Miniprotein binders against q53ft3. Designs and how they scored, part 7

Target 1, 195 residues: q53ft3
Amino acid sequence: MFGCLVAGRLVQTAAQQVAEDKFVFDLPDYESINHVVVFMLGTIPFPEGMGGSVYFSYPDSNGMPVWQLLGFVTNGKPSAIFKISGLKSGEGSQHPFGAMNIVRTPSVAQIGISVELLDSMAQQTPVGNAAVSSVDSFTQFTQKMLDNFYNFASSFAVSQAQMTPSPSEMFIPANVVLKWYENFQRRLAQNPLFW
Below, E stands for the ipSAE of ESMFold2; O stands for the ipSAE of OpenDDE; V2 stands for 0.75 times the mean of E and O plus 0.25 times the DockQ between their complexes.

## First folded at step 24 (miniprotein)

Design C3 (at its last look DockQ between E and O 0.01; V2 from the best seeds 0.00; counts 0 for: pae E 18.1 > 1.5, pTM E .771 < .8, SAP 70.345 > 70, placed apart)
Fold by ESMFold2, look of step 24:
Structure C3 (fold): chain B 195 residues (1-195), chain A 93 residues (1-93)
Amino acid sequence: as target 1 above (195 residues)
Amino acid sequence: SITVRVMIYENGKIYRYKFEVESPEELEKVLEKLEKKIEKEGAEYVYIRVYAESPEEAKEFAKLLVEIFEKLGFTKIRVYFLGNVVWIVGRLE
């Protein structure tokens, strides 16, 4: 359902589902991370009337998680860029992850996504200045995201002769990804905010 | 020391383990213990993250982990690097 991308790092597409409505990505070496992208993979949309609240968590000195609301993703806005570089010493906020059996280590932060009603999300206030507003920074981050996604997806490409049968999985021809990548780059150059 | 985090996925359930190791031999012992657990409980995917002290150390651990995964019967092995951190993904069947 979700992907998580850090500029200059490999894309994560295997979120840990810690509850029916809660998903988590691990962020190792979190102190070197300035921005993250959270996005919908496009295979499973949110149910009607629902969306995703996105949280950032880091361990405190006792190893306990401190959660901060970054913002939101929805079917209408399926990706978002968040700045987290200033949040690693910030005050925690109320969050829905406190009862989850989430295991963590002192050096690993997490991105949490909670599927919630849009009405409930509208009453929440993100902490700090997490949203990215600069067009140049947005374009640079988006270009890195495109390259990283393409490189990640391409690393799984195989010829039909090398294909291992897996009838329970759905597959996409590699040329579909390439066509999407080329079209996205063209449209981004015309209008960085087209998506 | 070197930190190792393990995630095992089976039939929608997630199992997580954390270990601290000081040598490649200690890492091998930890993985052998994990292999016994995985065979008893079954697994669809195994993810291992190793937090090394340097990029060169991460590359050496990647070689060790690949060799160990192959010894333990893992297939479809994938390795990813992020600075001093290496991820290894493997599937048994």
Scores: ipSAE 0.000, ipTM 0.092, lowest interface PAE 18.1, mean pLDDT 70
Fold by OpenDDE base, look of step 24:
Structure C3 (fold): chain B 195 residues (1-195), chain A 93 residues (1-93)
Amino acid sequence: as target 1 above (195 residues)
Amino acid sequence: SITVRVMIYENGKIYRYKFEVESPEELEKVLEKLEKKIEKEGAEYVYIRVYAESPEEAKEFAKLLVEIFEKLGFTKIRVYFLGNVVWIVGRLE
């Protein structure tokens, strides 16, 4: 039902089902992990009105598990990226995984997915630094890229009166570049994944 | 802070401005200065991009900027939204 991906590692598609509504992935050497992707495999959807609360668990100094709510996955949002690197010193939150006798080695963390009612999920507050502002980062990058290109191209703009004959070269009107820029921004605004 | 980027196109020249504002109200003060410049020198094309703190705030900025563009006499105004970012383009037809 669920998959877990850490960059540079093999994808995990076999979660340990610890309860009818709870799934767990082990994350060895978790201290080296910055981001985790949790996603639905697409084989089994959530029941109507239900989704998945995603939790991160790491051992504290005493070896006791510290659980933190990262976020959610749903049928409408079947994948999510979470930053876990900054959570290693965070405070624990309430979690539904109870006293799982999880044999933890000091270097192994866990991702837990709890299938819950959407209404209940809406009342929960994920840890603030877990949600990857991927959209913001992507948007910022795209804007910088677009501006860079536009500034570069426009720096070469000359009036027709300033042009010298160069039969071997093709020229693009500045207005074409501007139109492209505007069209791209429009498309991006409509759908950031339009390509 | 909220980053505001302004590009003014006039007779083949491009004027670029960058502002940091704390609220839409503060943007109005900044843009008042720009308005005076545009009115004095003219502008064929104006592009403004705002990185707001929220989509709702982006809409507030957009509303304000559209009003300014209309006041400046721009007849073709385009507004684009992506999350917390808003683009506004104005042209004189």
Scores: ipSAE 0.009, ipTM 0.238, lowest interface PAE 9.2, mean pLDDT 82
ESMFold2 (binder alone), look of step 24: mean pLDDT 78; pTM 0.754

## First folded at step 25 (miniprotein)

Design P4i (at its last look DockQ between E and O 0.07; V2 from the best seeds 0.00; counts 0 for: pae E 23.3 > 1.5, pTM E .781 < .8, SAP 72.619 > 70, placed apart)
Fold by OpenDDE base, look of step 25:
Structure P4i (fold): chain B 195 residues (1-195), chain A 93 residues (1-93)
Amino acid sequence: as target 1 above (195 residues)
Amino acid sequence: SIEVKVIIYENGKVYTYQFTVESPEELEKVLEKLEKKIEKEGAEYVYIRVYAESPEEAKEFAKLLVKIFEKLGFTKIRVYFLGNWVFIVGELE
């Protein structure tokens, strides 16, 4: 019914069903994970009037699981991206997985999906910044790309006094790169799809 | 946490700083330290990028940053918004 995807890892399509309405994915080495994609496989839809509340669990300093509501998936929104890297210091919230005897490993986090009524889901508040919109994810990627280029280019920056004469080579001033960087970001800010 | 990137262009040199802050107040304190450096070195161009928790928070950061840039004496100030991102540029004529 559900899939879980971490970039650079194999997709998980076999959730552990811990209850009739509860599914769990294990995330080994969770400290290296920034984002998780939760999606419906498309084989079995949610029953009418129902959706899925997506929770994240990590061990606290005492080794106890801390569950936090990340967001939701529904028939109308069958996939979502969640940022989990910043949740490590968060407080636990009320969750439907508290009574479940789930084997815990210190380095393994869990994604839990609870099938719930849509009306009940509407009353729940996810932790801040856990849900990443497609636009936001694109923006973040773009910024990382721009940063990568800037960092790469700037690493070659030298003063005139440090330059070795090379008459056959052309040089670009550092301020040109900086101006390009700003201009590109300006254009993105005006229209993220300008390209 | 809020991710902050600062780029300073001074006398042909480029300086880049990346750090995180937990609040606007903390950012202000960090920027006060940077302000002293900028004033001493005579920065011609300063770029600051903040990734906020929301677009609304981004606007609040923008207001703070504009005030700082005005205090620094920048005559050209440009502000851009993209989602939770705010970009601000200060330039001396």
Scores: ipSAE 0.226, ipTM 0.719, lowest interface PAE 1.4, mean pLDDT 86
Fold by ESMFold2, look of step 25:
Structure P4i (fold): chain B 195 residues (1-195), chain A 93 residues (1-93)
Amino acid sequence: as target 1 above (195 residues)
Amino acid sequence: SIEVKVIIYENGKVYTYQFTVESPEELEKVLEKLEKKIEKEGAEYVYIRVYAESPEEAKEFAKLLVKIFEKLGFTKIRVYFLGNWVFIVGELE
């Protein structure tokens, strides 16, 4: 019924059903994730008068889940992009030197979807900067991930005169990355869901 | 309008902000507010992307962004262009 996507990872289409009205996706290594896409597969709509409340969960200092409302998906708005980077302040960022310190919290968070009456959803307030809603929001999220990769990769660009000799290392010409970026941009504009 | 994206890197974390402004003066005011946030968070890299209305305007925004990054105290500033886009990176050595 539902799908969950993080850029650069395989799409998840098999939510764990934990109740008749509740579905969960696991997010390993959640501390590196800034945005998550939640969408309906299109095979089974919500029942009349209902929609989905979308939550993000991260473990607290005792390893217990803390659930925060991100926003909603409905038959009329069947996909949404949510920012979760600002939601990790309490637990997920407490171990900046994990290799030198004992990890007290697991690196797995969850996305939960609860099927609710639309009237009940209207009485709930999402975390103030989490929701990015619409089909264009998916395109915007994809563009952000594309730009993030290009910006990071290009920040390491060197000329041949600057290269440290290392015959065992692999290198990519900078213009190949630029051509890939331009091609991806054009394809995204033609069909935001092509990838 | 002018489309702006700001990406801040701090200890392996990435913070993203996206907004639009109507003038270079508005851009500078918004970035002034971000200046205090960047100093408080101890960012090691800051990346700003601006969509200009022409390649010539992108070059003018690069000049503005370099001045802002110098005010922020970054010692290494790099600028990249892609059509109407201008990208700038500031980092501490």
Scores: ipSAE 0.000, ipTM 0.072, lowest interface PAE 23.3, mean pLDDT 69
ESMFold2 (binder alone), look of step 25: mean pLDDT 80; pTM 0.789

Design P4j (at its last look DockQ between E and O 0.02; V2 from the best seeds 0.00; counts 0 for: pae E 8.6 > 1.5, SAP 75.181 > 70, placed apart)
Fold by OpenDDE base, look of step 25:
Structure P4j (fold): chain B 195 residues (1-195), chain A 93 residues (1-93)
Amino acid sequence: as target 1 above (195 residues)
Amino acid sequence: SIEVRVIIYENGKIYTYQFTVESPEELKKVLEKLEKKIEKEGAEYVYIRVYAESPEEAKEFAKLLVKIFEKLGFTKIRVYFMGNWVFIIGELE
């Protein structure tokens, strides 16, 4: 019914069903994970009036699992991206997995999906900044890409006095890179799809 | 957390700073220190990017930064918004 995707890793399509209405994915080496995608496989929809509450579990300082509500998936919103990098500490909230005996290792986090009534889901409050919109994720990626190029290019910057003659090479002034950086961001701000 | 990126162009040199702050109040303190630094050393071009918690917060940061840039004497000030991002550029003619 569900899939879980971490960038740079194989997609997981076989959740561990720990209860009739509860599914769990293991995330090894969770400290290196920034984002996770949870999605429906499209084979089995949620029953009418039901959706999925998505939880994240990580071990606390005592090695005990801490569960936090990330967000939701539904038939109308069958996939969602969650940022978990900032959720590796803190206290858990009320969750449906607390009474379940789930085998855990200290280095493994878990994504839990609880199938629940939509009306009940509406009463729940996800942890802040966990849910990432597609637009926001795109803008973040774009900025990281721009920063990467800028950082790379600027690392080669030298003053004219520091330059050695190299007739076979062409040089671009650093201010050109800076102006490009601004102009590109300006265009993105005007229309993120200008390209 | 609020992500901040600062680029300063001074005497043909580029200085880049990237850091995070945990609150708007902390950001304000950092910006005040930055203001003092720029005032002392001078800059032909300053770029500041802030990733806020909301578009509304981004606008509030923009207001603060514009005031700082005006105080610093920049003759050209440009502000751009994209979602939670705000970009502010101060430049001398």
Scores: ipSAE 0.343, ipTM 0.789, lowest interface PAE 1.1, mean pLDDT 87
Fold by ESMFold2, look of step 25:
Structure P4j (fold): chain B 195 residues (1-195), chain A 93 residues (1-93)
Amino acid sequence: as target 1 above (195 residues)
Amino acid sequence: SIEVRVIIYENGKIYTYQFTVESPEELKKVLEKLEKKIEKEGAEYVYIRVYAESPEEAKEFAKLLVKIFEKLGFTKIRVYFMGNWVFIIGELE
């Protein structure tokens, strides 16, 4: 039903179902992970009126899970990126001998997904700075790609006085490219998914 | 033949028209239809490209198109020539 992806690792698609409405993915070596992607595989949608609350859990110094709400996935928003680097508990008290008196804790964390009513999910508040919208990442990538294209295309610009006439070649005024670029950016800012 | 392409930006929407006409008189009739459509619906940016049968004819088409764009209320009108081609752009603001 669900997938979990971490950069540089194989995607996980076989969540452990721990209850009728609860699913988990194990994240070994979670200290090296900054972001996770949670998504629906597309094979089984949420029932009507339901969605998924996404949690992050890490073991405390005693190995006991500490769960935090990251955000949500729904049929209308079937994927999301979450930042977990700020949610890890690994800091001890500073002292002059370094960390050599610190007891080691296992490095396995979990992503939990709880299937819930949308009305119930609307009453929940995720931890701050955890959710990174997949729309935001796409928008940033798209903006960088558009800037690169515009700079590249502009490097070929010449004035009409510099052009040599050629009956076999096609031309477009540079203003046409600029207008397209401006319109695309405006539409993207209004709705990153308009295209 | 005279080749024409028109691109219209209207309230975030993009409309494209392409056609060929056999005479300047036929072109004038089609442009009058286009003018009426733009008057009714409005436009923030209009691009028209015309391939004429001579550079002199392209210059004559440019004069006609400038008059049309002025009637439509465009405040920025840009005209470009390349041989038999004329490109004209009308913008508001």
Scores: ipSAE 0.007, ipTM 0.449, lowest interface PAE 8.6, mean pLDDT 74
ESMFold2 (binder alone), look of step 25: mean pLDDT 82; pTM 0.806

## First folded at step 26 (miniprotein)

Design P4k (at its last look DockQ between E and O 0.04; V2 from the best seeds 0.00; counts 0 for: pae E 17.1 > 1.5, pTM E .660 < .8, placed apart)
Fold by OpenDDE base, look of step 26:
Structure P4k (fold): chain B 195 residues (1-195), chain A 93 residues (1-93)
Amino acid sequence: as target 1 above (195 residues)
Amino acid sequence: SIEVRVIIYENGKIYRYQFEVESPEELEKVLEKLEKKIEKEGAEYVYIRVYAESPEEAKEFAKLLVKIFEKLGFTKIRVYFMGNWVFIVGRLE
C-alpha cells in the first residue's frame, strides 16, 4: 500500500504491517537523512473517509523512541515530502504506535503510517516545518547558493589603484558580477525553473 | 525574524548589509539610517531582498520598500516576488 523513499537509497515498497491499520518502514543511519518521501503505491487506496497519518520515530538519548507527527497522505494527496533532519532534537507527541513493542536499534529510525479517519486527522497538528514545499526549499537553496558565490567573488574586489600589472591575468569588473546577480534573481523570480 | 539583505553600488564601490528584523516597521527604521547615507553620498544601484513569513507579508514589505525608493529619487524601480521572497531594485537613470 505504501512506499518510502530517501534520496540516495533504494525505494522501500514493503512496509512492515504491525497492525491492521499500521505500517512501519525502517530508516537505517537516520542521522544522515534530511528528507523522506512517503507515497501510496496505487495498488490499494484508503477506504472512503480514511487517510494516513505519517509519523517519524527516532531514539532519544536514552534509546527510547520519540514519535512525531509529520503530516498526512490521502487518496487526494497520495505523496508527501517531509523534512526530518530538524526533528531529531524535537519533542515527542502522542502517537498511535506507543502501545506497540517495536524492536528498535540505536541507529535506525522509523516511519510509521497509521490509517485513520479523515475527520480525526484534521484535528491533529503536525510538527512545524515538517511538510516541505519543494518550491520553497529550492528557492531557499538557490538564494543561499547565489549569496555564497556573490560573497566569495566580491571578496576579491580591488580598485584599479590597488591593481598591479599582470598581462597574463584576466579580470572581471565587479559591476559585471553585480549585474549577473541581479539578472539571475530576476529570472529566478519570474520562473524558478528557467534553467 | 525576517532576513534582509541590502546591496548598494556607489561610485564603483559595493556595500553589503545583512540583518534581521521583526516587522516592516522595524525595517523602515533601519532603512532610514541607510537612506541618510545614500542621500549624502548617492547611489547608482540599490538592491534589497527580504524573506518574509508569508507572501502577504512580502507584499507589505514591498510597499514599504517602494516608498523608500521613491523617496530616494530612484527613477527606475523593479519589484519581484517569489514565494515569501521580495526583491527590489532601484536605479538612477
Scores: ipSAE 0.146, ipTM 0.618, lowest interface PAE 1.9, mean pLDDT 83
Fold by ESMFold2, look of step 26:
Structure P4k (fold): chain B 195 residues (1-195), chain A 93 residues (1-93)
Amino acid sequence: as target 1 above (195 residues)
Amino acid sequence: SIEVRVIIYENGKIYRYQFEVESPEELEKVLEKLEKKIEKEGAEYVYIRVYAESPEEAKEFAKLLVKIFEKLGFTKIRVYFMGNWVFIVGRLE
């Protein structure tokens, strides 16, 4: 499914699959690496509604893995470049690779890719702003979806005088949709990943 | 054990549930709780991921998942298999 490229090295196309939804590449001599490219090979796309969360793992001073979220890869953005030169002393982030440690040696880091729902990925914040534009893509999609939903729902608005009785159906006042839309827009502008 | 992860989008909120079950019978009980906890009028998007003990078991669980999604009234159902994994997504559309 995935490839991993470091400048001056052969491309890696044989990820170690450590779970059905988790893939890992080893990065020997990680301290000399400044950037890494993660990309989809094009042979197997993500299932509909899913994408990949990309993590970087390096051993801390005790030799224990520290995982940091770099960003995302999706069918719509099948490759991404991540800067890792500044992450080798940072704090870890929450990650799905907990007890699934694969291989650790003092000078080897890992790139981990976890297949997740796109909506779930939008709630995650990459560490150190290492990723280019994956968060922006979800934010833009979410804003378009909100606009489309409100325009669609409001196009069916009727007054009580215009309403035909339909006792088996439930109805929602239009003001509820407007209040929800305005509140969601405001919260999204404050933090695109507030949910 | 069988790992189950459920994500529900409802009324502008996302709810997440994780379950670990030891048998297909326990999985069926968990899925029945899902039916009882979801308001059909409010659920817009439901995702379930199951990690079975084998690919054959995953296919068996897919049949149960599809029946539950149909009972909940979902009209757009997608099922994906990847080894021991089965993923199912349902939408009211």
Scores: ipSAE 0.000, ipTM 0.132, lowest interface PAE 17.1, mean pLDDT 67
ESMFold2 (binder alone), look of step 26: mean pLDDT 75; pTM 0.711

Design P4l (at its last look DockQ between E and O 0.01; V2 from the best seeds 0.00; counts 0 for: pae E 17.7 > 1.5, pTM E .784 < .8, other shape alone 3.642 > 2.5, SAP 71.713 > 70, placed apart)
Fold by OpenDDE base, look of step 26:
Structure P4l (fold): chain B 195 residues (1-195), chain A 93 residues (1-93)
Amino acid sequence: as target 1 above (195 residues)
Amino acid sequence: SIEVRVIIYENGKIYTYQFTVESPEELEKVLEKLEKKIEKEGAKYVYIRVYAESPEEAKEFAKLLVEIFEKLGFTKIRVYFMGNWVFITGKLE
């Protein structure tokens, strides 16, 4: 019914069904994971009026599992991306997995999906910033990348008077970098996928 | 918080500022200070980028930025939007 994807890893399509309405994926080496994709396989839809609440669990300082609500998947929204890297030090929330004896291994986190009524899901509040818009994340990444390059390049900027003659070297004026920066920003604004 | 990036090109020199503000009102105050600096230095090119909390807020910032650029006498003003991002460029001919 569900799949789980971590970048750079094999997709998981076989969730452990721990209850009639609860499914769990194991995430080994969870500390290296930034984002998780949870999606429906398309084989079995949610029953009418129901969806899936997606939870993340990680061990606290005492090794006890801390569960947090990441967000939701539904028949109308059959996939979602969640950022979990910033949640590893967060506070736990109420979760439907607490009464279940889920064997946990050190360094292994879990994604839990609970099939619930849509009306009930609407009353729940996911942890902040867990649900990621792919477009927004891409935009943020791109801006950070551009800024990084600009900052790096500009750090080498010197006046002509400060330059030491080096006939074997080629130099690029700082204004060229600035023009590139502006042009790239403009193109991204017009079409984020122009490249 | 609102992330702000300012790039000023003046007399062959490039100045880059990056900072955060907690409110649009605070941004306005900062921009007023920058306006004075730009006027004093005679900047030929200015780039300002703001990451707002919403696309709607970005549009509001754009209005403010355009007003400042017009006041500064920039003849070529360009505004671009991308999600919550707004950036404006101005050139003095």
Scores: ipSAE 0.250, ipTM 0.726, lowest interface PAE 1.3, mean pLDDT 86
Fold by ESMFold2, look of step 26:
Parts: C-alpha cells; structure tokens; sequence
Structure P4l (fold): chain B 195 residues (1-195), chain A 93 residues (1-93)
C-alpha cells in the first residue's frame, strides 16, 4: 500500500504492518538521511474519509524512541516529501505507535504510517520545518538550488587571459559545470526522484 | 506464527528478506544459519513480530526471544509492545 524513498538508497515497498491500521519502514543509519518520500503505491487506496498520518521515530540519548508527526498522505495527495535532518534532536509528540521497553538502541530510525479519519488528522499539528509537502514543491526547491549553484559557480568564470597563476590549486573547466547542470535538469524533468 | 524481517546494507544497497517460522525453536535454528541462508556480508538487522493471545503470553514471548538473540550474539536489542503484538529487533554483525 505504501512506499518509502530515501535519496541514494533503494526504494522500500514492503512496509512492516504492525497493526491493522499501522505500517512501518525501517531506516538504517538514519543520521545520513536528510529527506524521505512517503507515497502510496496506488494498489490499495485509503477507505473513504480516511488518510495516513506519517511519523518519524529515532532513538534519543537514552535509547528511547522519539516519535514526531511529519505530516500526511491522502488519496488526494498520495505522496509527500519530509525533511528529517532538523528533527534528530527534537521533542516527541503524542503518537499511536506504542513505547520502547529496552534502552539498547540500534542506529535505526523508523517511518510510521497510521491510517486515521481525515477529521482526526485535521486536528493534528506536524512538527515545524518537517514538511516539503509535495513532489512539485520538491522539484521547485531542487530547481532553485540547481539554478543557485550554477549562477554562483558561473560568476567565477574567467578566461585564460584573466587567470592568476596558482600551481598548487586544481581547476575545473567551466563547461564541466555547464554539462553537469544540463544533465541534472534533464534527469530532474524526467524523474524528480532520480537522485 | 513468528514473522521475521532481515535488512542488510551492503555496497550502498538495502536487501530485505521476510519469512515466517512456527516456533521459537525453529526461529533459533534459522537465525543460527542466517549467514548461509542470506549470502550477504553486511551487518544483519533482524526484526521480529509475534501476536500474543494475552499480556502474560506477550511477556513470555519477549523474554524468550531476547534470550535467543543474546545467545546468538545479537546486539542493540530492543523490545516493544503494541496491544498484544510483541516486536523485537537486533543487530548481528
């Protein structure tokens, strides 16, 4: 029913069902993860009037799980991108996933999805700075970052006549940056989640 | 039955294996042979869930499964409950 994607890792499509209405993905070595994408596979929609509340769990300094509400997925918004890099020291929120009994914690975080009534979801407040709320928003953010990098790097371009000799430095031809920019844009347009 | 999931991170990829066993004794035997069954070198993150028919049975399952994990050299062992569900996780290097 659900998928979970982390940039640079394989897509997970086999959530662990931990209750009739609760699903979990495990994220090993979570400290290197900045964003996750949670999406519906499209094979089984939510029942009418229901949707999914998405939580992130990581171990605190005592090894206890800290669950934080990231946001939501619904039949009308079947995918969402969540920023988790700023959450790894935050306070937990009320959540439906139970509690840890042993403080010997691995370096494994979890994404939890709880199927709930839409009216109940509307009363919940995600932790701040968590949501990058759609693939369209992700694509726009990524395009802006790409343009920013290209414009910044291009502003340092010089001709051979303008170069100051520096035998201890390594240089990259400006056309390498341009080729990277063009290739990245093409791949982003074809698949916003390719990276 | 006892549901088992094994996650391995190797060469920048995640490998996931899922299977069921019918008893803790069968589970111990399968976990003893895990590296032969799963031809990967990376550390194995093992996740187990079991539905108990009472809170007392859930505690008994948790104790037994933790003992199996400890006997077989698993580290980072975590136990948690959700209703009558018992979840146990561990790492085997």
Amino acid sequence: as target 1 above (195 residues)
Amino acid sequence: SIEVRVIIYENGKIYTYQFTVESPEELEKVLEKLEKKIEKEGAKYVYIRVYAESPEEAKEFAKLLVEIFEKLGFTKIRVYFMGNWVFITGKLE
Scores: ipSAE 0.000, ipTM 0.118, lowest interface PAE 17.7, mean pLDDT 70
ESMFold2 (binder alone), look of step 26: mean pLDDT 76; pTM 0.731

## First folded at step 27 (miniprotein)

Design P4m (at its last look DockQ between E and O 0.01; V2 from the best seeds 0.00; counts 0 for: pae E 11.2 > 1.5, pTM E .770 < .8, SAP 70.791 > 70, placed apart)
Fold by OpenDDE base, look of step 27:
Structure P4m (fold): chain B 195 residues (1-195), chain A 93 residues (1-93)
Amino acid sequence: as target 1 above (195 residues)
Amino acid sequence: SIEVRVIIYENGKIYTYQFTVESPEELEKVLEKLMKKIEKEGAEYVYIRVYAESPEEAKEFAKLLVKIFEKLGFTKIRVYFFGNTVFIIGELE
């Protein structure tokens, strides 16, 4: 029903179902994770009038799990991006996973999804900085993607004097990549949904 | 902490810097040092992106950045805002 994506890692499509209405993903080495994408696989929709509350849990200094509500996914909003890097110092919130004895290693965090009534979800308040506004989260994600591409491309940059003959290859000037980067940033700033 | 990205194009070379600062004042100091190194050769293109904590802070950074770009002699300056993020581009005409 659900997938979980961390940049630079394989997508997780097999959530552990810990209850009829609760699903959990393990996030090893969570300290290196800045953002998590939670999405519906599209195979099974939420029942009518229901959605998913998305929680993050990490071990505190004592090894006890700290749970925080990140946000929501619904049939109408089947994916969401959450920033978790700044949550390590957050206070725990009420969560529906308290009764589950989940074996955790100190370096492993968890994403929990609880299937709940939409009306109940509306009464819940996610931790302030976790739910990147859909626009902000998308913008940040896009920017990171752009940065990644730019960094990748620029790492291959060589001067003409450094070029070795390769008649079978085509070369793109570095300034073209830079201009593309700028143009994309500009367009993104003007309208994050310009496509 | 505030995340800052700087891209400089100078004499056909591209330099990219990624770092964090704790205040606008710190950013100014860091940029001044960077620009002094580049000023000798004349930067043709400079891009700076700042992830601020608020839109208001982003505006303050923008103001600072514009001043720096003006000091550097850039005449073509573009500033863009999106959320808490600001990026500025300076080019020599």
Scores: ipSAE 0.172, ipTM 0.656, lowest interface PAE 1.6, mean pLDDT 84
Fold by ESMFold2, look of step 27:
Structure P4m (fold): chain B 195 residues (1-195), chain A 93 residues (1-93)
Amino acid sequence: as target 1 above (195 residues)
Amino acid sequence: SIEVRVIIYENGKIYTYQFTVESPEELEKVLEKLMKKIEKEGAEYVYIRVYAESPEEAKEFAKLLVKIFEKLGFTKIRVYFFGNTVFIIGELE
């Protein structure tokens, strides 16, 4: 139903469903994360009158979870970018996850999505300036992730003169990666939310 | 057991309660006691979420909750379902 995207990391598309109306993504090494994108995969919309409240959780100095409301995703706004770099020592928000038995390792933060009535969401205020979602911000975030992937993959490139036989390994020509990168950039420029 | 969340909005203040009940009768008793505690301040908006175990149970809880909201004087009552979860809002018009 949902995806979660962090710059420099692969997209997560397999949320842990912890209740019928609650979904969680783990964020290992959360101290290095500044922004997170939460989006709908596009196959299962919210029912009419409903949307998703998005929360960030990290362990406090005692190892207890602190939950903070970041913002919302809806059928009308199916993706949002949230700044979390300033939230890792903040105070918690009122949240719906407190009584849930959510599987969590001690050093891992989480993104939680709770299905809510739109009217209920309108009565709540996200913490600080966590929501930074705009089409331009999403495009810039996505472009940085594309650049990171391309730079990483190209760092392993070898010329034909540098190749040694390795019959047990599969290879992809570097031009295939470049072609994909160029095509993805073109599609992103035409529709920043195409994926 | 059935998990229940209640959120009550009164003049800019929010009261949140979470508890578990084993029957609709127990839910009614708990809600009546809770609403008596809050009624003196005048609730403007009451939101209840019930995690039912089946669609039939969800409908049973919805009927009970509508009766409770009518008793409290709310004239704008809305009920929603997501799977077996019941969402109900009562507010003054």
Scores: ipSAE 0.000, ipTM 0.357, lowest interface PAE 11.2, mean pLDDT 73
ESMFold2 (binder alone), look of step 27: mean pLDDT 75; pTM 0.702

